# Ledger of designs, part 279: VH-VL binders against NAD kinase (nadK)

Target 1, 268 residues: NAD kinase (nadK), of Syntrophomonas wolfei subsp. wolfei (q0aze0)
Amino acid sequence: MKIILVNNRFKENTEKKAQEIAGQLSALNVEVIIDNGLDEPYAGTVDFIMVLGGDGTMLRAARRYGQRAIPVLGVNMGTVGFLSNIEINELAEYLPLILREEYSLEARMMLEVAVFQQQSLLTRVFCLNELLLRSNSPRMLSFALEISGQKLEPYRGDGLIVSTTTGSTAYSLSAGGPIADPQLDAFIVTPVASHIINKRPLVVSPEREISLHLLEEREAIIGIDGQIKMDFGAENRVLIKRAPHPLLMVNLKAKPFFTSIDRSLQRQ
Below, E stands for the ipSAE of ESMFold2; O stands for the ipSAE of OpenDDE; V2 stands for 0.75 times the mean of E and O plus 0.25 times the DockQ between their complexes.

## First folded at step 19 (VH-VL)

Design VV2 (from SS4 with light chain K50R; framework fv_oberotatug; at its last look DockQ between E and O 0.93; V2 from the best seeds 0.82)
Fold by OpenDDE, look of step 19:
Structure VV2 (fold): chain C 268 residues (1-268), chain A 123 residues (1-123), chain B 107 residues (1-107)
Amino acid sequence: as target 1 above (268 residues)
Amino acid sequence: EVQLVESGGGLVKPGGSLRLSCAASGFTFSNAWMSWVRQAPGKGLEWVGRIKSKIDAGTKNYAAPVQGRFTISRDDSKNTLYLQMNSLKTEDTAVYYCTTVPKYDKFLAFDIWGQGTLVTVSS
Amino acid sequence: DVQMTQSPSSLSASVGDRVTITCRASQGISRYLSWYQQRPGKAPNLLIYRASNLESGVPSRFSGSGSGTDFTLTISTLQPEDFATYYCQQTYERPWTFGQGTKVEIK
C-alpha cells in the first residue's frame, strides 16, 4: 500500500505529525509520501491520501489529487471545519480500517474551472468549493452570466460565487447562499453585494455549464477556493463545469452534517 | 422497523447448489454493507462473506472454506441479498444468517440479524 | 487468522449473580471486539461493540471492557432472560472470527 500524507508546511505541528505518522506507517510496511505543498504533486500511483489539517489543506489536496480517483481522508488537527472526518487522536484506532480497506466513500462533486483569453486557454483548475469573481477596485463590476447558453440579465455588484454543494458552507454561505446537502450534486450561484437588493442565489443542475465575462473594462480577480488568485479582465472568459471525476472522500466516522452545521451556526 | 428475512434453505445433496435470499426492510438497503454468517447445528458462529454497497464498489470478501464455491450478490432494486452456494459439502450444513455491517463507529459489528434459514447437505 | 478464545465454555449461575466472560485474541485487535447474545433457537443479538460500547436497546447490566488481546463481558445482575450463549467477535482483520461461545446456564 502507498499513502500520501498531505500537510501544511506553514503549520509546524502538521509537519511533525506527518513525519510521525509516516514512521508508523512505514513500520507497517506502507510506503509513504509526504506532500507539504512545497513540491509538485506526486505523479505516481497511490492507494490512499490522508490530509492532516483543516479545510484549507483538504482543498489543496483536492486540487492536487482529486481527479485521480483516490480515496481522501480528512484528519482534523484541532481546527473548525466541514471537510475532516476524524480527529488526529482517533487515527491510530481507525488505521486498521484504512489498511484493510474497510471504509466507505462519499463522492463530492468538484468544479472544472477554465479561464480563457479570447479563444486561448490560460488555465484549467479543479476545485472542491468555489470559483469567485470579484472586483479589484471599489467600483462594481458589470458582468454577463450565461447558463447552458441562456444569457441572464447583466449582473452588477462586487462579484459572484459559483460553488459546489460542498462549498455551500464556505464563502457562499457568508455571501448569503443556501446551505446544501453535500450528498447532492449542484452548482450554487451566489451574488456578492449585488446592486439589486435581494438578488437570489441560483441552484443549478450539475449538467449545465456556467460562463462569466465582464461587460466593461474593469479590473477583476478570479479566486479559487481562496487559495488561487489571478487577474481577470474584459478579454477573459471563465467557463465552469462539473469536474469529470468527483473527489472520493473517506467516511470512517459518522458525521451528522445538518446537526453539526446547526450547532456551528448557533455558536457564531 | 429494521428487518432481515432469509429464505431458500433446504435439503441438498453433496455437490449440489442452492441459492439463499435475504429480504431487507426498514432501512436504506442500497447504502448498507451486508454479511452472511452461518452456524452448524450445535456449533458456534462462522463468518461466510461480506459485500459492500454499490457506492463502495460492491466489493466482496469470503471466508477461506467457501472461497470459490459461494458467491454473494445483491439487488438493490429489490432490497435483497443473495448467497449462491455451489459444490456444497456436508460441512456446509448450517443455519445461514444475513446481517448488516455498520460502516461507521461500530467497527464492523453486526448489529441486525435475520432469523436464519437452514441448509442441510446430506447424501 | 486471528483466533478468539472464550472462557469459560460454560457456566452455571443464578438469577441476581454477577457473571463475567473472558475473550482472548491470538494477537492485538485494538478495540475491534463485539459481544453477541444468542438465546436457544434464536438469532444472535449484538450487545457490545468496539469493546465497551453498549448497543442501543441493550440493558445497562451488560458491560464490556478490554483492549488489545484480553476482553471481558460482564452481566452485573443476571436476569432470567440472560440465560443464553454469548460470543465474542473480532473484526480487526479478515477473516472475521468468533469465539467458540460461552453458555450461561441456570444453576
Scores: ipSAE 0.861, ipTM 0.936, lowest interface PAE 0.6, mean pLDDT 95
Fold by ESMFold2, look of step 19:
Structure VV2 (fold): chain C 268 residues (1-268), chain A 123 residues (1-123), chain B 107 residues (1-107)
Amino acid sequence: as target 1 above (268 residues)
Amino acid sequence: EVQLVESGGGLVKPGGSLRLSCAASGFTFSNAWMSWVRQAPGKGLEWVGRIKSKIDAGTKNYAAPVQGRFTISRDDSKNTLYLQMNSLKTEDTAVYYCTTVPKYDKFLAFDIWGQGTLVTVSS
Amino acid sequence: DVQMTQSPSSLSASVGDRVTITCRASQGISRYLSWYQQRPGKAPNLLIYRASNLESGVPSRFSGSGSGTDFTLTISTLQPEDFATYYCQQTYERPWTFGQGTKVEIK
């Protein structure tokens, strides 16, 4: 069996712990590859991904590996968020289930985000939580939203969030969007400081395509999972679809979403 | 109320076939992993096989004595587990139980059991 | 395959006695062990999972202990309804195997 251990290169605690876990796994004849975020994603075939850290580290793992249909386990090393399943001090006792593939999987929808300049594709990325379009100046944005070719009335405000249900508890929530059950597949479209009175959050079928572009020349930014940022201008357009593959999250312990909402949000 | 009810047991000659059914109620059957366990008269318990839920790839695993002869299947629309038994031998004579195998927290212990159905394989 | 060996194969006891049943695995199984009770003519019922955790609805006079290869089921004050056969089971590695059983009889 071959696994990737994902950690955060800027956290000495996670680097040291990743080496310790790698040693334990190697003693069990498990081949281990460490991804600390410094190098390109490992391109070879692997059986399992173990994420050591919080929700931010899981978001990076999802972007790097989420389209490869590899089981991903979140292992908490501190503050419990929404994406960890077990604690680091429990890993040894759950290891037999991992090695013998006696675990359940939960599919989590991801976004496919394609950014264009005029007709040319600039970049294509995947994300687990959300895309944010926002102003990069004191002035409001005027922008167009299309959903499967259906043009909505223009938006005016600070920006817009297009989120998965998993991302409903992230930036979308603070901007006024609903909390969604992560077992549902949907887009959640949440305006940010909208000037237009009737622009309420929308819950949209995952089969739709969502397109955004500016209606006036303004400085704007596209944010991905709060971790990737790119400039966005009047010559750009972004197309958002459900990604071809969901993130396959491993569940070793029951983690009741609804009874844990307040605790998880407090720890953000 | 959680309940498992087996049916389909009976007398059959060596080389014959039977299909056992296990009707489930009181829980979300489509999310459950299910198992068959048998007990020969006056003997102990023997695991027969396990089927995972469909979302977990519906993976099937069997004990060696029944591999290739028995097939576990499920119909989630009817909340029913099946055991198709072919090429039956006298050694297959047993009470057959259906069970659940919890995905979480119990380290695969078998927590819910039916009352069993008797299969007798005799000339 | 992991073999599970129970001892004793049978025992006689009186109501109120403390009884102890042991289960040994042929290799380390961590805490992947469960205990079942089977009354005559009835299906087994889960008593203990994860070596020491009591299943819901099981009286607190039952307890389990051990890890690795050696495990124990204890009934602190035997009751009339506890005269039954007890099985251990490992779920560390397929095939998931049971011990041969321990019959607890009235003395």
Scores: ipSAE 0.716, ipTM 0.877, lowest interface PAE 1.3, mean pLDDT 91
ESMFold2 (binder alone), look of step 19: mean pLDDT 94; pTM 0.960

Design VV3 (from SS4 with heavy chain K103R, light chain K50R; framework fv_oberotatug; at its last look DockQ between E and O 0.90; V2 from the best seeds 0.82)
Fold by ESMFold2, look of step 19:
Structure VV3 (fold): chain C 268 residues (1-268), chain A 123 residues (1-123), chain B 107 residues (1-107)
Amino acid sequence: as target 1 above (268 residues)
Amino acid sequence: EVQLVESGGGLVKPGGSLRLSCAASGFTFSNAWMSWVRQAPGKGLEWVGRIKSKIDAGTKNYAAPVQGRFTISRDDSKNTLYLQMNSLKTEDTAVYYCTTVPRYDKFLAFDIWGQGTLVTVSS
Amino acid sequence: DVQMTQSPSSLSASVGDRVTITCRASQGISRYLSWYQQRPGKAPNLLIYRASNLESGVPSRFSGSGSGTDFTLTISTLQPEDFATYYCQQTYERPWTFGQGTKVEIK
């Protein structure tokens, strides 16, 4: 069995703990790859991913590995977020279930984001929470939103968020979008500081294709999960679809979304 | 309210086949992991096999004495668990129970049991 | 395979007695141990999971303890309805195995 340990390189306790866990797993003849974010993603065959940290570390793991259909377990090392399942001090007791694959999986929809320059694909990236289009200047954007080829009335404002249901509790929420049950598959389209009052958040079928482009030359940015930034201009467009594979999250403990929601939001 | 009811037991000759059913109610069957346990007359309990929910790939595992002869299946639209028993032997004579295996928190303890159905394999 | 050995195989006790049943695993199983009660002619029912956690609806006179290889089920004040056979089970690794049982008879 081969496991990736994903950690946060900026926290000394996390690095030390990852090495300790890797040693314990190696003693059980488990091959361990540590991904602290410095190196390129591991490209070889892997059976399981263990994320040591909070929601941000999980987002990085999802971007790097989420399309490979590998089980991913979130292990909390601090304040409980939305994407961890067990606490670090419980890991040893749950290890027999992990090693013997006696666990349940939950699928979480991801976005596939393709950015074009003219007709040429510039980059493709996957994300778990959201794509943000926003202004990179004091001036508002004027931009077009198309849903499955249907052009909506132009948007004017600071930008737009296209989120998964998992991402509904992230930036989309701060911009006025709804909290969504992460067991639903949907896009949530949330305007950011819209100049147009009738531009309400939209909940859209995951089978739709969403396209964005600027209607005037302006400095803009595409943000991915709040962790990746790309310049975006009048020569660009972005196409957003449901990713081919969901993130497969491991559940070892019952952690109901609704009973934890206020506590998780207070801890952001 | 939570209930498991086995049926389909009876007398069968060695080498024969029999199909057991377990009707479930009072919980979300499609999310549950299910197991079969048997008990020979006057003897102890023996795990037979387990099937996971379809979301968990429907993974099936069997005890060695029944591997290759018994097949666990489920029909989530009917809330029913099945045990297909082929190439039956006299040592398969037992009361057969269906059980649930919790996915969380109980470390795979068997928490809900049916009342059992008797299978007799006799020449 | 993990073998589970119960002791004693049988005992006789009076109502009100404290009853102790032990279960030993052939290797360490952490707390992956459960206890079941089976009354004559009835299906088993879960008493204790995760070595020491009382299942919902089970009377508080039942308790479990232990970790690793040695486990104990205690009935603090035996009642007439506690006449039954008791089984331990490990779920540490497949095949998930039961102890041979302990029959508790009332004098």
Scores: ipSAE 0.718, ipTM 0.885, lowest interface PAE 1.4, mean pLDDT 91
Fold by OpenDDE, look of step 19:
Structure VV3 (fold): chain C 268 residues (1-268), chain A 123 residues (1-123), chain B 107 residues (1-107)
Amino acid sequence: as target 1 above (268 residues)
Amino acid sequence: EVQLVESGGGLVKPGGSLRLSCAASGFTFSNAWMSWVRQAPGKGLEWVGRIKSKIDAGTKNYAAPVQGRFTISRDDSKNTLYLQMNSLKTEDTAVYYCTTVPRYDKFLAFDIWGQGTLVTVSS
Amino acid sequence: DVQMTQSPSSLSASVGDRVTITCRASQGISRYLSWYQQRPGKAPNLLIYRASNLESGVPSRFSGSGSGTDFTLTISTLQPEDFATYYCQQTYERPWTFGQGTKVEIK
């Protein structure tokens, strides 16, 4: 068996723990690769991915490896989040299930985000939570939203979020988007500070494609999962569709999503 | 009410074949991992094999004594688990139980059992 | 394969008695140990999972303890319906194996 341990190099405790776990796994004749984000993603074949840290680390792992159809386990290290399944102190007890391949999987839809300069592809990224289009100035954006060829009325506001159901509890939630069952595949399109009062979020079929472009010469940015940032102008287009492969999240422990959400919201 | 009901047991000669069925109700069968357990007359319990849910690739695993002879399958549209038994031996004589295997939390403990169906292999 | 050895193979007890059954694994199995009750002519029922967790609907007079290789099932106050055969099971690794069983009989 070959496992990738994904940790956060900016959090020393996760790096130390990764080294410790690597030693333990090696003693069990498991080949281990540690990915702290410093280097390019490991290109070789692997059987399992453990993410040590919080939601941010999971998002990075998903972008780096999610398209490879590898089981990904979130191991929480003292943070509050929605993407970890077990705690670090539980790992030892659950390890037999991992090594014996006695774990359940949950498929989570990811976004395929393609950014174009006119007709040329600039970049393509897969992400677990959301794509954000936001103004880079105190002025509102004017932008066009198209869904499967249907052109909506121009949007005016600070920006727009296109999120997965997984991402519904992330930035989309803060922007007033609905909480979605992560077992459901859908796009959530949430306006950010729309000029139109009570502009409603859209729940869109995963079979559709979403495109965005600016209607004015304004400075904007695209954000992906709060970790990738790029400039976005009038000459750019963004196309969003369902990723061809879902993230395979490992479920070692039952986590009642809705009760957990309720508790988390009450603590904020 | 959660229920498992086995059927298909009976008398068969050595070398013969038999197919058992397990009808499930009261829970989402398609999400469940399932297992077969057998018990020879007057003896203890013996694990036969397990099948995962479709979302978990439907992976099958068997005990060594039945490996290559028995096949576990499922029809989620019918909420039914199957055990195809080929090349039956006298030592395969037992009551066969179908069970659920929780995918998490219970460390694979068999939490739901049917009432079993008797398979007798005799010349 | 992991061998599971129960002790005793059988015991006689009276209603109201404290009953203790032990299960030993041939190797460390952490807490991947379950206990089952089987009444005569009936299917087994899960009593305890993860060595010490009581299954829903099981009376509180049943309890499990242990980790690693040695495990114990305890019935604090034996009831008439508790006369049955009890089995331990490991699910630490395949093949999943059961103990040989402990028959609790009426004295």
Scores: ipSAE 0.875, ipTM 0.947, lowest interface PAE 0.6, mean pLDDT 95
ESMFold2 (binder alone), look of step 19: mean pLDDT 93; pTM 0.954

Design VV4 (from SS4 with light chain S30T; framework fv_oberotatug; at its last look DockQ between E and O 0.87; V2 from the best seeds 0.82)
Fold by OpenDDE, look of step 19:
Structure VV4 (fold): chain C 268 residues (1-268), chain A 123 residues (1-123), chain B 107 residues (1-107)
Amino acid sequence: as target 1 above (268 residues)
Amino acid sequence: EVQLVESGGGLVKPGGSLRLSCAASGFTFSNAWMSWVRQAPGKGLEWVGRIKSKIDAGTKNYAAPVQGRFTISRDDSKNTLYLQMNSLKTEDTAVYYCTTVPKYDKFLAFDIWGQGTLVTVSS
Amino acid sequence: DVQMTQSPSSLSASVGDRVTITCRASQGITRYLSWYQQRPGKAPNLLIYKASNLESGVPSRFSGSGSGTDFTLTISTLQPEDFATYYCQQTYERPWTFGQGTKVEIK
């Protein structure tokens, strides 16, 4: 068995823990690759991915490995989040289930985000939570939203979020988007400070395609999962699809999503 | 109410074949991992095999004594678990139980059991 | 294979007695240990999972303890309906194996 341990090099405790776990796994004749984000993603074949840290680390792992159909386990290291399944102190006890492949999987839809310069592809990224288009100035954007060839009325506002159901509890939630069942596949299109009062978020079929472009010469940025940032101008287009493969999240421990989110919201 | 009901047991000669069924109700069968356990008359419990849910690739695992002879399958549209038994031996004589296998939290403990169906292999 | 050995194979007790059954694994299985009760002519019922967690609906007089190789099932105050055969099971690794059983019979 070969396992990738994904940690956050900016959090020293996750680095130390990754090394510790690597040693333990090696003692069990498991080959281990540590990915702290410094190097390129491991290109070799692996059987399992453990993410040590919080939601941010999971998002990075998803972007790096999510298209490879590898089970991904979130191991929380004392942070508040929605993407971890077990706690770090539980890992040792659950390890037999992992090594014996006695775990359940949950498929989470990811986004395929393609950014174009005119007709040329600039970049293609797969992400777990959301694509954000926002103004890079105090001025509102004017942009066009098209869904499966249907052109909506022009949007004016600070920006727009296209999120997965997984991402519904992330930035989309802060922007007034609905909370979605992570077991449901859908796009959530949430306006950010629209000039139209009470502009409603859209729940869109995963079978559809979403495209965005600016209608005026303005400075904007594209954000992906809060970790990737790129400039976006009038000559650019963004196309959003359902990723061809979902993220396979390992489910070792029951986590009641709705009761958890309800409790979380009550505490905020 | 969660319920498992086994059927298909009976008398069969050595070398014969038999297919057992387990009808499930009261829970989402398609999401459940299932197992077969047998008990020879007057003896203890013996795990036979397990099948995962479709979303978990429907992976099947068997105990060594039945490997290559028995096949576990499921029809989620009918909420039914099956055990195809070929090349039956006298030592396969037992009450056969179907059970649920929780995918998490209980470390694979068998939490729901049927009442069992008797398979007798005799010449 | 992991072998599970129960002790004793049988015991006689009276209503109200404290009953203790032990289970030993041939290797460390951490807490991947479950206890089952089987009444005569009936299917087994789960009593304890993860070595010490009481299954829903099971009376509190049942308790489990242990970790690693040695495990114990305790019935604090034996009731008439508790006369049955009890089995431990490991699910640490396949094949999943049971103890040989402990028959609790009336004195």
Scores: ipSAE 0.880, ipTM 0.948, lowest interface PAE 0.6, mean pLDDT 95
Fold by ESMFold2, look of step 19:
Order: sequence, then C-alpha cells, then structure tokens
Structure VV4 (fold): chain C 268 residues (1-268), chain A 123 residues (1-123), chain B 107 residues (1-107)
Amino acid sequence: as target 1 above (268 residues)
Amino acid sequence: EVQLVESGGGLVKPGGSLRLSCAASGFTFSNAWMSWVRQAPGKGLEWVGRIKSKIDAGTKNYAAPVQGRFTISRDDSKNTLYLQMNSLKTEDTAVYYCTTVPKYDKFLAFDIWGQGTLVTVSS
Amino acid sequence: DVQMTQSPSSLSASVGDRVTITCRASQGITRYLSWYQQRPGKAPNLLIYKASNLESGVPSRFSGSGSGTDFTLTISTLQPEDFATYYCQQTYERPWTFGQGTKVEIK
C-alpha cells in the first residue's frame, strides 16, 4: 500500500509528526510520500491520502489530488475544523481500519474553474470551497453573471462568490449565504456588498454552467479557496462547472454536521 | 423499534440452492453495512460475509468456506438483505443470522442481530 | 487467520457469583475485540465493543478489559438472566473470527 502524507511545512509540529507517522507506516511495509507543498504533486498511483492539519491543508490536498478519486482522511492537529475526521492522537488506533480499507467515504462536490483571455484558455483549476471575484481597487465592479447562457441583470458591488455546499460555511456565509448540507450537490452564488439590493443569494443546480466577466475596465481578482489569487480584467472571463470527480473524504468517526455547526464555526 | 427478521430457511438437498431474506426496520437500512453469521446446531458462531452500503461501493467480502457459492445482496427500496446460497453442503447446516456492522466508533462490532432462520442440508 | 481461544469452555456458578471469562488471540489485535451473550434458543447480543466499552442498555455488572492478545469479560454479580453462552470476536482482520464460546451454567 502507498500513502501520501500532506502537511504544512510552516508548522514544525506537523513536519515532526509526519516523519513519525511515515516511520510507523514504513515499519508496516507501507510506502509513504510526504507532500509539504514545495514539490509538484506526486503523479504516481497511490491508495490513500492523509492530511495532517486544518481545513487549509485539506483545501490544498483537494486541489492537488481531488480529481484522482483517492480516499482522503483529515487528521486534526489541535483545532477543530469542518474537514477533519479524527484526532492525531487517535491515528494509531484507527490504522487497522485504514490499512484494511474498512472505512466509509463521503463525496464532496468540487468546482472546475476555467479562466480565459478572450477565447484562449489561460488556466484550469479545481477547488473545494469557492471562487471569489472581487475588486482590487476602492471602486465597485460592474460585472455580468450568466447561468447556462441566461444573462442576469448586471451586478454592481465588491464582487461575487460561487461556492460548493462544502464552501457554504466559509466566505459565502460571511457574505450572507446560507449554510448548506455538504452532502448536497449545488452551487451557491452569493453577492458581496451588492449595490443592487434585489441581488439575493442563488442556489443553483450542479448541472449548470456559470460564467462571469467584467462590463467595464477594472482591476479585479479571482480567488480560489482563499489560497490562490489571479488577476482578472475586462479581457477575461471565467467559467465554473461541477468538477468531473468529487473529493472522496474518509469517515472513521461519526461527525454530526448539524449538531456541531456552532462549535465548528467558532473555530473561525 | 430496531428489528431484523430472517426468513427463507428450510430443508434442502446437497447441491441445492436456497435464498435467505432479512427484513430490516427501525433504522436507515440504506446507510448500513450488513453481515451474515451462522451457527451450526450445538456449535459456535461463524462469520459468513459482509456487504457495505451502496454509497460505500456495495463491497462484498466472504469467509473462505462459502466463497464462490454464496452471494450477499441488498434491496434498499425494500429494506431487505439477501443471502443466495448455491451448491449447498451438509456442513452449511446452521441457523443463519443477519447483523449490522456499524461504520463508526465500534471497531466493526456486530451490534444488531436478527432471530435467525434454520437451514438444514441433508440427503 | 486470527484464532480466538476462550477459557473456560464451560463453568458452573450461582446467582451472585463473580464470573471471569478469558479470550486469547493468536496474534495481537490491539483493541479490536467484542463480546456477545447468547441465551439458549436466542440470538446473540452485543455486550462489549473495543475490548472495554459497554454497549448501550447493557447492565453495568458487565465489564471488559485487555489489549493485544489477552482479554477478559467479567460479570461482577451474576443474575438469573446471565446464564448463557458468551463469545469473543476479533475484527482486526478478515475473516472476523469468534472464540469457541464459554457456557455459563447454573450450579
């Protein structure tokens, strides 16, 4: 069996713990690859991914590996988030289940984001939480939203969030969007500080294609999962679709989403 | 009330076939992992096989003595677990129980059991 | 395969007695062990999971202990309804195997 350990190289406790876990797994004839974010994603076949850290580390793992249909386990390193399942001090006790594949999977929808300049594809990325379009200046944006070719009335404001249901508890929530059950597949489209008060959040079928472009020359930014930034101007457009594959999250412990919402949100 | 009720047991000759059913109620059957366990008269318990829920790929595993002869299946619309038993042998004579296997927190302990149904294989 | 051996195979006891049943695994299974009670003519029911955790609704007179290869089920004060056969089971690796059983009989 071959496992990737994903950690955050800027937190020494995760680096030390990753080496300890790798040693334990190697003693059991498990091949281990450590991904601390510095190198390109491992391209070879792997059976399992362990994410050591918080939601931010999970978001990076999802972007790197989420389209490869590999089971991903979130291992909490001290602070409670939405995307971890077990605590680091429990890992040894759960290893028999992991090694023998005696676990369940939960599928989480991801976004496929394609950014164009005119008609040329510039980049394609995948994300777990959201795409943010926002102004990069004191001035509001004027922009167009199209849903499966249907043009809505123009938007004016600071920007727009297109999130998954998993992302409904992230920036979308702060902008006034609903909390959604992460087991649903949907887009949640949440305006940010809209000048036009009748622009309400939208919940949209995952079968739709969402398009954004600016209606006037302004400096704007596309943000991905709060971790990747791309310049965005009047010559650009972005298309957003449901990604071909969901993130396959491993559940070893029951994690009751609805009864834990307040506790998990206080961590933010 | 959580309940599992097996049926379909009976007398069958060696080489014959039989299909057992397990009707479930009082819990969300479609989320559950299910197992069959058998007990020869006057003997101990023997695990037969396990089927995962459909969302967990419906993965099936069998004990060696029944591999290739028995097939576990489920119909979530009817809340029913099945055991198709082919090429039956006299050593398959047992009471057959269906059980649940919790996905979480109990390290695969078998927590809910039916009352059992007797299968007798004799010439 | 992991073999599970129970001791004793049977015992006689009176109401009020403390009863101890042991279970030994042929290899280390950490805490992947459960205990079941089966009354005559009835289906088994779960008593203990994870070696020492009491299943909901099981009386507190039942307890389990052990890790690795050696495990114990204890009934602190035997009651009339406790005359039954008791089985341990490992779930560390498939096939998931049971001990041969320990029959607790009235004296």
Scores: ipSAE 0.731, ipTM 0.886, lowest interface PAE 1.3, mean pLDDT 92
ESMFold2 (binder alone), look of step 19: mean pLDDT 95; pTM 0.962

